# Designs tried in a protein design chat: VHH binders against E3 ubiquitin-protein ligase RKP (RKP). Part 9

Target 1, 188 residues: E3 ubiquitin-protein ligase RKP (RKP), of Arabidopsis thaliana (Mouse-ear cress) (q9siz8r82to269)
Amino acid sequence: KLHGDLDVSVSQREGISVVHHGVGPPIVGLEEFSICGDIRIVKPPLVLESLALFSSARANACIWKGKWMYEVALETSGIQQLGWATLACPFTDQKGVGDADDSYAFDGRRVSKWNKEAEPYGQSWVAGDVIGCCIDLNCDEIYFYRNGVSLGAAFTGIRKLGPGFGYYPAISLSQGERCELNFGAYPF
Short names: E, the ipSAE of ESMFold2; O, the ipSAE of OpenDDE; V2, 0.75 times the mean of E and O plus 0.25 times the DockQ between their complexes.

## First folded at step 4 (VHH)

Design a6 (from q10 with E103Y E109R; framework vhh_7aqx_2; at its last look DockQ between E and O 0.01; V2 from the best seeds 0.00; counts 0 for: pae E 7.2 > 2, placed apart)
Fold by OpenDDE, look of step 4:
Structure a6 (fold): chain B 188 residues (1-188), chain A 123 residues (1-123)
Amino acid sequence: as target 1 above (188 residues)
Amino acid sequence: QVQLQESGGGLVQAGGSLRLSCTTSGFTFSNYAFSWFRQAPGEEREFVGAISWSGGSTDYADSVKGRFTISRDNAKNTFYLQMNSLKTEDTAVYYCAADRGLYYYHSDRYDYWGQGTQVTVSS
């Protein structure tokens, strides 16, 4: 679970750090400075569209302990890479989530999981699907869900990196792709 | 005031079934994920299963998969643990728990707990 507006106290739990730049309670959202490419917020707060060929972004929440999940509601069903990335994962015009060590993504368009290389995983997704992205650092695993149904463990044996070096929710969107991120604003 | 109350526990023969209920109050039911835990004598509290906010996702401990099912009724502010094909090793105090967000296998992550209900499975 990642929380924005629902519970400020969640940010106080061990295993998560939310970067807050403003006044008021910390809200989990996109880290603006992490954005590579061109992402438009087409509907606040977290309906996104990539205008560039390839756009990537991290949320402002770092996870280094426990089990956490966020959801992505797909408005389009093209190439999106959804998952988790550390700060060490470079975002460039060519690289996004899943393209580095300690970076992991699911791509339902290509029915693949990504960690530097692609491997078959999961199911194809369609517009309207809700993809759950789960990291379990108790078991050192990453799971993905499609409409609440587990697709099985995508990655096992992921590294525990410690406070400040953990995993961020992260997405990469091809041009024209749209999705809504849910970090806990709505039940899932 | 937040309250979680388990019910439905009792004595049952191996192979039998029980349905536990957890009735809640004091918080917005639909905004919480719910879990069941159990603790046998001399053992640590262990995760049994969980259901997401929406009810669209469930997860279970390996030891109960295929036998136990969790459901929720938002209209009644109640969620359930259906236990089928009960075994003697299922004997424990069963606790319901609530969490604002995704469930955790680790019990220290939950916000609210019930007092527990005893389930005894005899051979």
Scores: ipSAE 0.018, ipTM 0.266, lowest interface PAE 7.0, mean pLDDT 88
Fold by ESMFold2, look of step 4:
Structure a6 (fold): chain B 188 residues (1-188), chain A 123 residues (1-123)
Amino acid sequence: as target 1 above (188 residues)
Amino acid sequence: QVQLQESGGGLVQAGGSLRLSCTTSGFTFSNYAFSWFRQAPGEEREFVGAISWSGGSTDYADSVKGRFTISRDNAKNTFYLQMNSLKTEDTAVYYCAADRGLYYYHSDRYDYWGQGTQVTVSS
């Protein structure tokens, strides 16, 4: 479930969004029906906190061609899983972004990337860091940035999907973790 | 068919040290993250510390940080908790837990547990 006003938070962002090979509103927000666990909007538009032991959500927009990057500003530095998921990735109270074949995540507390299996990747994170989460469907890659510096390709050869069935920004937070989402860049 | 077995518990005087072992079988040890939890009578299991599958990430409860050290030995399929500078507050049953690739702060996230080993710290 979601504690907060999602519609108001989306309307407070400005910019131009052109969606050629994606589906979603011009100003991207969180898909309420995707939420597993218990997420509170701490500060509009998208400063989030997990109140459950493990909470997950995806954005209300995706792409299946081109590139998209979103950013996560960390208010806490514990266990979070940040990345990309398809509609086929069901979230549960024990499984989030990166725990199934249809999702990919970076976790800077455990310094790992995850697509069903974990591997070492990236750098440890601290509160105040900004994590860039990028998908490049021209090259079939997912990669991450920490404070503007590339951490390298996390995943290559990712599966392409057809129109309307692409990859969504997606996050998972352990209890008490807080972050701010920024979807404002053009998705492709 | 996952099995975990703790050993190394016992009675120790405050300020002393113990090393707990968690021996594992029924899975590929190098693919699992491991955690130690402890439980006093009538209380919930409390997170003590964890180590990632690669050994590159460790985490500890504030109450034990600097005193306890977690390590793993892939050759022996064994996960360790070195407990130094023990306090009477460390008295509990200690459990090891495992998950495929990840560790968690909350005990109800784990499906695989040992049977526990008693640690008693007297002053």
Scores: ipSAE 0.042, ipTM 0.502, lowest interface PAE 7.2, mean pLDDT 84
ESMFold2 (binder alone), look of step 4: mean pLDDT 82; pTM 0.837

## First folded at step 5 (VHH)

Design b11 (from q10 with T28E S57Y A98R; framework vhh_7aqx_2)
Fold by ESMFold2-Fast, scan of step 5:
Structure b11 (fold): chain B 188 residues (1-188), chain A 123 residues (1-123)
Amino acid sequence: as target 1 above (188 residues)
Amino acid sequence: QVQLQESGGGLVQAGGSLRLSCTTSGFEFSNYAFSWFRQAPGEEREFVGAISWSGGYTDYADSVKGRFTISRDNAKNTFYLQMNSLKTEDTAVYYCARDRGLEYYHSDEYDYWGQGTQVTVSS
């Protein structure tokens, strides 16, 4: 569920921009145009499977102020890099979230945090775990949670790039990995 | 050098149609989203319509929904605003802009703009 630190019942608030078709209130979901590789939506709205060796995607929500979180329910336990990326972060068939300095990821299969370089962080994950991905732009930090338990600050002093600054929920999955994204929906 | 240039503005009577074009150069067109804004005298620039880098998503201001259509042609490095059923309140200078992807409805978030083209709708 993507929600703020003050009032999670508020559907429109400062600090988030959502791309939509211009009909009705904006709904946070997968930005299908961001997909690099091959991601299948195996159960709507957001149960995803990577069909390519390495696939990446962003959500359609840009976070530019405040504290926000989304969750990923793991259906498989293999390599997934989960976190935050700017619009400019390159996605290729071998590079995804956490492989450039404008993206940040947690990988519980390798028990590592990624910001261009890998460093030990967190806990090993298993299928059925729910991973929380939190960005706090009030203190410029990124945190991850496993089943509601904080794994501690992963990244501090996160980059802010000019007027185009903003971070998107972003994921990268190796072939055959499955997860369910939970951003929450805006009330009607 | 990044350049955006509008064309197709002019004078038209209420109920008429105009097509605006924004021709671009100096960057890889297919990597960017684009928007149209307009500005009446003494007003701030207001959002009109946006198109994603793939062309699959579009968004419009409530005042123009159903009347205006934004499209893009990557082979020509050009994007368009088809304006139908024009009203006198559509009179403004229309600007094309390259979207950095942050907030496409807010003019301060765009990095490059065209010089503007005048659209005048008479009763």
Scores: ipSAE 0.005, ipTM 0.129, lowest interface PAE 16.6, mean pLDDT 80

Design b16 (from q10 with G101S L102Y E103G; framework vhh_7aqx_2)
Fold by ESMFold2-Fast, scan of step 5:
Structure b16 (fold): chain B 188 residues (1-188), chain A 123 residues (1-123)
Amino acid sequence: as target 1 above (188 residues)
Amino acid sequence: QVQLQESGGGLVQAGGSLRLSCTTSGFTFSNYAFSWFRQAPGEEREFVGAISWSGGSTDYADSVKGRFTISRDNAKNTFYLQMNSLKTEDTAVYYCAADRSYGYYHSDEYDYWGQGTQVTVSS
């Protein structure tokens, strides 16, 4: 699980690969080069706000085996699409996580799950909620949690695309939406 | 305290032009995306056009593309709908709407609404 892994060597863990651009030990965080739109770190460690119409980003951690989870603490209740995406998922001003075959998202504002098309799923969310985003590559399933309570399997038979396949924690936020990401590097 | 006020509606002949304005107060205008919706008698409120917070993106319903243009004036806290080549089918109450998020094309997702202005297109 990503949120329990502070100070471990992530490069030695089976099923996760971390890209590190700094001078210190590897840290799981936001991949700056993945950002489409404009995402600002409003408050360390990872309190983010979209300043553009629709902004998307990936974490710097690639999941290719096992079961992994990260959490998103909502500071606002508007449109956010939270989940998992491959490097091939296109990010544009109108399209983000959940808008292509190789990405999967939960949106509690519209009470929907997204994998290219929307389907009803989950519960309405409010500011202050903590959303768990879980991928289980042993079962090929993605599921979400609201405040520690499972919302059920969102996606089954998730897509695996050849050598170099992997899923990244990924988020899309409409303008003005705020959240805090938790990968285990910082206390909640 | 937040207010959106439409103006410029009225009666116009088919083939004519009309410009609607939406004047806003109570929030930072430059931080919001703006849209126009319309509602004909007996019909649901439908999307007409949208402009992003930066003004760099616009979108329109297929029925109005090429005829209507949305624009914004940050110095005046006002945004506009220029309606050209009007048809009788354009007759509706027009509503302006504001949201911090662009790409909300469903009316139930907007933060703020005006009271509406009637546009009537006669033959």
Scores: ipSAE 0.000, ipTM 0.120, lowest interface PAE 15.0, mean pLDDT 80

Design b19 (from q10 with F27R D111H; framework vhh_7aqx_2)
Fold by ESMFold2-Fast, scan of step 5:
Structure b19 (fold): chain B 188 residues (1-188), chain A 123 residues (1-123)
Amino acid sequence: as target 1 above (188 residues)
Amino acid sequence: QVQLQESGGGLVQAGGSLRLSCTTSGRTFSNYAFSWFRQAPGEEREFVGAISWSGGSTDYADSVKGRFTISRDNAKNTFYLQMNSLKTEDTAVYYCAADRGLEYYHSDEYHYWGQGTQVTVSS
């Protein structure tokens, strides 16, 4: 339920800003120019596959107030770092979501949470799992779910940067990993 | 870009010991699993040992198990192969490799490789 407003939330909605460059209503989706590496949409709108050794991307939705969640349906079980990143977080062939202090990720392949450094967190995941990625800016916390079951608070006291502050749904995928993003729209 | 550099190779007598080091630059190596491989003259490259990204698990080839120990020091951006009870059959060029996953020694596509360091064990 917490992810339900992302697909209809535009700049006038408090706590979320969405940019849509096409024709039609604003839709939360993948920000094409954020892609580092090689991510292909293998099934529209949002079934994604990494073709590079390590690929990263942000959604076109900036969260700056309130409590929000998106979901990732795993089609493969390998290395994926799923969570939240600011616009300033560097994406390179070596760095993705969770590799800088302005980004936060869960990785169920290595059973770890990432914020510059890895720490044990969560559960091992399998293909078919749905991972919930929740940010709560009322409490400055990030937490994850596996198939609707909370894995507990992952991060507290999350970093807030200067003017233009905000967190984007963001993912990093190793080569061959595939997932489907869900920002709360159906039949989105 | 991740860059790997081996050191500590050389000539040693059978029954002796050597410690190899692999230093990384670029991305912090707490995000990587690390492996050692070796290649003897005229042979294929073979797996020697590995340590997971967390340091919580290690794995070794049967030929070196009980004699070699892999470890990591994240503060120094370095990982090590301690080689004890060396045999002439351990003579090879030793390579370090980095992997972003847990299945480090079975995925060539995830490996960043060093240039190698020669280890020669004399009888």
Scores: ipSAE 0.000, ipTM 0.242, lowest interface PAE 10.7, mean pLDDT 80

Design b21 (from q10 with D99S L102T H106S S107P D108S; framework vhh_7aqx_2)
Fold by ESMFold2-Fast, scan of step 5:
Structure b21 (fold): chain B 188 residues (1-188), chain A 123 residues (1-123)
Amino acid sequence: as target 1 above (188 residues)
Amino acid sequence: QVQLQESGGGLVQAGGSLRLSCTTSGFTFSNYAFSWFRQAPGEEREFVGAISWSGGSTDYADSVKGRFTISRDNAKNTFYLQMNSLKTEDTAVYYCAASRGTEYYSPSEYDYWGQGTQVTVSS
């Protein structure tokens, strides 16, 4: 079971750290300085669209302990790679979430899981689906949900050793794909 | 930005050979699986052959097994279809395609496509 969700109002709890960029309380959201390509917030707070061929971004929340989930409501069904990435994961116009060994992604368009290499995983998705992206650092596992139904463990043994260890919610979208991120502000 | 460009098509006699090339740009070549599809006049686009993103696996349509070989050259961002013992039935427009997925047989699984190159096998 999931034990914690990302919360747009959280400044710090055990296992999650939110990066502060301004005055006032921090909010969990998109880390604009992480954006590669061109991602627009088409409807606040977090309905996003890729305007570039391939765009990637991280949230401003670092998960370093415990079990956490965020959700992605799909407004389109095309190629989207949804999951978790460390700060060191490179984002380019060719590489995104799931393209390096320090990132993990699910893509329901191609029914695949990505950690540098692709393997079959999950189910085909359609517009209107809600994808849950879960990381469990007690077990060092990543798994995904489709409309509240578990797709099983996607990745095991994910824990990286070293100072500053942590995983960020992260997404990559092909051109024209649209989704809404939910860090606990909008329950399903 | 992403482009796949076929070359090497043309007219050949039955029993001859051709090598098609697909040169790619705009993405990280080594992260993609590649395939060739063909479409004969009046027919649907059909699978010909595929090579996995790692290069460790290849697969072919039964009609071309033993005659065609797919290969990739990561240093040149190019992949190939070596076509031997060509038959008149091999006449088609040949398309190269790229996908990050592991499914190879359906055209709908491929993210990027070339424009196609005509292969005509006479007599």
Scores: ipSAE 0.000, ipTM 0.148, lowest interface PAE 13.2, mean pLDDT 81

Design b22 (framework vhh_7aqx_2)
Fold by ESMFold2-Fast, scan of step 5:
Structure b22 (fold): chain B 188 residues (1-188), chain A 122 residues (1-122)
Amino acid sequence: as target 1 above (188 residues)
Amino acid sequence: QVQLQESGGGLVQAGGSLRLSCTTSGFTFSNYAFSWFRQAPGEEREFVGAISWSGGSTDYADSVKGRFTISRDNAKNTFYLQMNSLKTEDTAVYYCAAERGSDYYPSEYDYWGQGTQVTVSS
């Protein structure tokens, strides 16, 4: 759930901007135009599976102020890099979330945090776990949760961005990995 | 464009040492586990050694254990195979390989180098 009001339907608010494609009210979801690689999408709920060796995507929500969180329910336990990235973060067949200095990721398969380089962090995860991905721009920190339990601060002093720029929920998945994304439409 | 390039091979006397290097480009080095494989003429390609993405875990073939050491230098996007107490049976083309996983199987490696010849004379 994005911290703020209790729904996933948003317009321009202080701290968040949503890119809306189609009809109806603006809704936080996957930005399908951001997909690099090949991702099978099932809705509802929003479940993703990587069909390519390495696939990446970001949400349509840009976070530029405040404290925000989304959740990822793991359907598989392999390599997934979950976290936050700017629009400038390169998504390629070899690079994804955590591979550049403007992105931050947690990977519980390898028990590591990623910001250009890997460092030990967190706990080993299993299929069925729910990973919370939190960014706090009041403190310039990113931290993760496993099944509602905090894993501690992963990153402090995260890169400050200029006016008009922000961080997006973002994920990268190795081939065959599956997860469900929750941006606040369902209870945590 | 991903590239792995081996260097440091050559001719060496039995009992000698060589240090192989594998320089990489086109991907984020710290995200990958790395391995060395070798292939002697007429033989299958065999596993030699591996290092995990964190560098916290290494594995070696029994035939080289205690003589060879794999290491990585994330700042240089390069990983190494230090070969000590070389034997004539170590003569082979040595290949470096990169994998975005923890399993050390040839069919699961994402990228391979072109190989470098190591010849150990008696």
Scores: ipSAE 0.000, ipTM 0.206, lowest interface PAE 15.6, mean pLDDT 82

Design b23 (from q10 with S57E L102Y E103S Y105T H106S S107P D108S; framework vhh_7aqx_2)
Fold by ESMFold2-Fast, scan of step 5:
Structure b23 (fold): chain B 188 residues (1-188), chain A 123 residues (1-123)
Amino acid sequence: as target 1 above (188 residues)
Amino acid sequence: QVQLQESGGGLVQAGGSLRLSCTTSGFTFSNYAFSWFRQAPGEEREFVGAISWSGGETDYADSVKGRFTISRDNAKNTFYLQMNSLKTEDTAVYYCAADRGYSYTSPSEYDYWGQGTQVTVSS
């Protein structure tokens, strides 16, 4: 309870650090300098479309303690890899969230969880679904939700390197896929 | 234990046909795109053809378009290269490859490779 409410100023909350390069109060959003490929903002601030074969991005919020969640509202049902990545996770035109051991993703098109390798997980998704992406650094677990219903623990024993290590909300989208990000979600 | 294994190579006369198969294990077949590459004597490994994870998209090198067809069978965890109207220039070791990557032409981008199968086309 004491440390679990994301709607109280995220820049002042223990366990989350919002980084920004602009002037004024920090807002949780897409980190422009993280974009690999080509992502268009089709409706500001956070309705996104991939224009490249494979595009990846991180949010500007680093999670280093506690339990936090963000949501992704799917506007299309194709390949999207949604979850969490460190700053060190490589984004290329072929590799994104879930393709290295310091990133974790759910993909409801292929009904799989990704951490370097794929394993069956979750449910097929459809356009209009809301996917919850939850990280719990108190027990080192990652969970996903579909329309508010838990899909179960996806990953346990998630990697931490030590002080200053953290995870960012992160997404990868195939060409033509669209989604809306929501960073005002509450921890479960 | 991830494995890809080619079969169906051999010797064939120019104008003939061969069907290569790649059987896979140790990963979720339906999550991957698949490609065939070849390496001719004294040349670098080159792209031949690819099929998307859904099977809805295929791509081919210009040198094989209209002659080669790639296909996949998710129930058998196997994908294929049907080679028709073979030419002596098609002589090479053929490799199957699997990746979630979206570039079909760069060998360095593929996660998993077979050991290769020799195809020899005589005139």
Scores: ipSAE 0.000, ipTM 0.233, lowest interface PAE 11.6, mean pLDDT 81

Design b24 (from q10 with G101S L102Y E103G Y105S H106T S107A D108Y; framework vhh_7aqx_2)
Fold by ESMFold2-Fast, scan of step 5:
Structure b24 (fold): chain B 188 residues (1-188), chain A 123 residues (1-123)
Amino acid sequence: as target 1 above (188 residues)
Amino acid sequence: QVQLQESGGGLVQAGGSLRLSCTTSGFTFSNYAFSWFRQAPGEEREFVGAISWSGGSTDYADSVKGRFTISRDNAKNTFYLQMNSLKTEDTAVYYCAADRSYGYSTAYEYDYWGQGTQVTVSS
């Protein structure tokens, strides 16, 4: 369940192409119908807090070619799983981004990358950090940034071939965790 | 040094009630969310219920919703699971767990666990 302002605008970094599926003007926001759990908008437009034990959501933008990045400004340092998921990735009250093989997540509280299984990756995060979530379908790679500094390639060989292939920005937050989403192009 | 200790388990007849307690020490109780899990022999550990660090949010597995109630007592550093209308299918070892984040995605990922308490529901 989502509360508050959902408006955002689409941005592209460094002239990178982003392909949209079957919609009018390219406006990116949270896909309300994707929300599992309970998400409150604490401060418009996109400062979010999970009120349920585990809440998950996708953006309404589908990336199926090219390179794209979005950022997450952490207001709390607890469990958050940030990254990319296909439309088919199941969101439940116990499973979210990174808990199925068609999703990929970074979690800086546990210092892990998730693709169904956890592996060590990255750095411990603190409140105030900005996490960059990048997907590059030219190279079939996902990598993350902390405050503009690359943490290295997290996942390689990510391409899923088939009709309707595509990845969505996606997040999962444990209860009480808070972050701000940014889909706009900007310097780090 | 951190300890979670379950109590209140035992044998009870179907249709009966039982109250589990989890007493904690070694950390700042008010900063933690608390959950109950259970595990029957040969099965994976399953979520039962959770309560947030503030006590303002609770959640339950569908199989126990309406029958079980989770609560916390900050003054006693203790959490409870009130189990009503017990069924033979509720027979399991019950574990309490604590995490800074409410309702972790899997049982394996909680910060602290108790050792478990057996609940047996007879027909």
Scores: ipSAE 0.000, ipTM 0.129, lowest interface PAE 15.7, mean pLDDT 78

Design b25 (framework vhh_7aqx_2)
Fold by ESMFold2-Fast, scan of step 5:
Structure b25 (fold): chain B 188 residues (1-188), chain A 122 residues (1-122)
Amino acid sequence: as target 1 above (188 residues)
Amino acid sequence: QVQLQESGGGLVQAGGSLRLSCTTSGFTFSNYAFSWFRQAPGEEREFVGAISWSGGSTDYADSVKGRFTISRDNAKNTFYLQMNSLKTEDTAVYYCAAPRGTDYLSSAYDYWGQGTQVTVSS
């Protein structure tokens, strides 16, 4: 076609921008082009397993204002780094969510919070737990929940730049780890 | 405080074998991947081998593949480098290391041992 066959829809509601490729309203899901390593979709749309030693991915939703949360239902209890990352955060076979200063992660296997450096935070998790990952850009804070119970503020004074800056739900999984992502009822 | 300490280095003749050990303290051993690095006189540190946190995956530098084997014992909080068919070019100070994440090839390693000397004579 004159302007190409690829149709990408971008929708914005206050504080969130979603990129959707396809027919119908935009939905929040996994950004497949963000995947580093090897992630298998065990059960569509969002039950995931890492097949590489370390795999990372972002959602297709950019959070740039307001307070937002997504959930991760753990199907395994091993090392997973769950949280938030900018587009500039490097995903490699060696680096994922929480390994750079523009990303923030909770890891309940090592009972640690990661923002380039590790610090003790939270509780040990087990398979079957639901981890809530919350970002509040009005207060510049990131919180985590375990089965609906707050683990307290993990990060304060989170990095926030001007127009065009934003955070994406993001995960990193050790080999064999499995989880289900829940972004709630979106489209806009 | 997280600590790693190497042992098992020494002098060995070419064609011989050595087993290096790295004992760890101050953290949950089974949650970390581990690596071995080495540094020969006048050279930069080079990667030797790595083992994932589960022990299900290992990786090696091409120069040691087939001769060296990395393993771990979670009950002892220790991991090992079995070095077989040693060559004079394997002479180096060997370091054990642990990365901050689950990765094991990161240049941003947080935890390092003091090093143990391995000398291979012809």
Scores: ipSAE 0.000, ipTM 0.199, lowest interface PAE 12.8, mean pLDDT 80

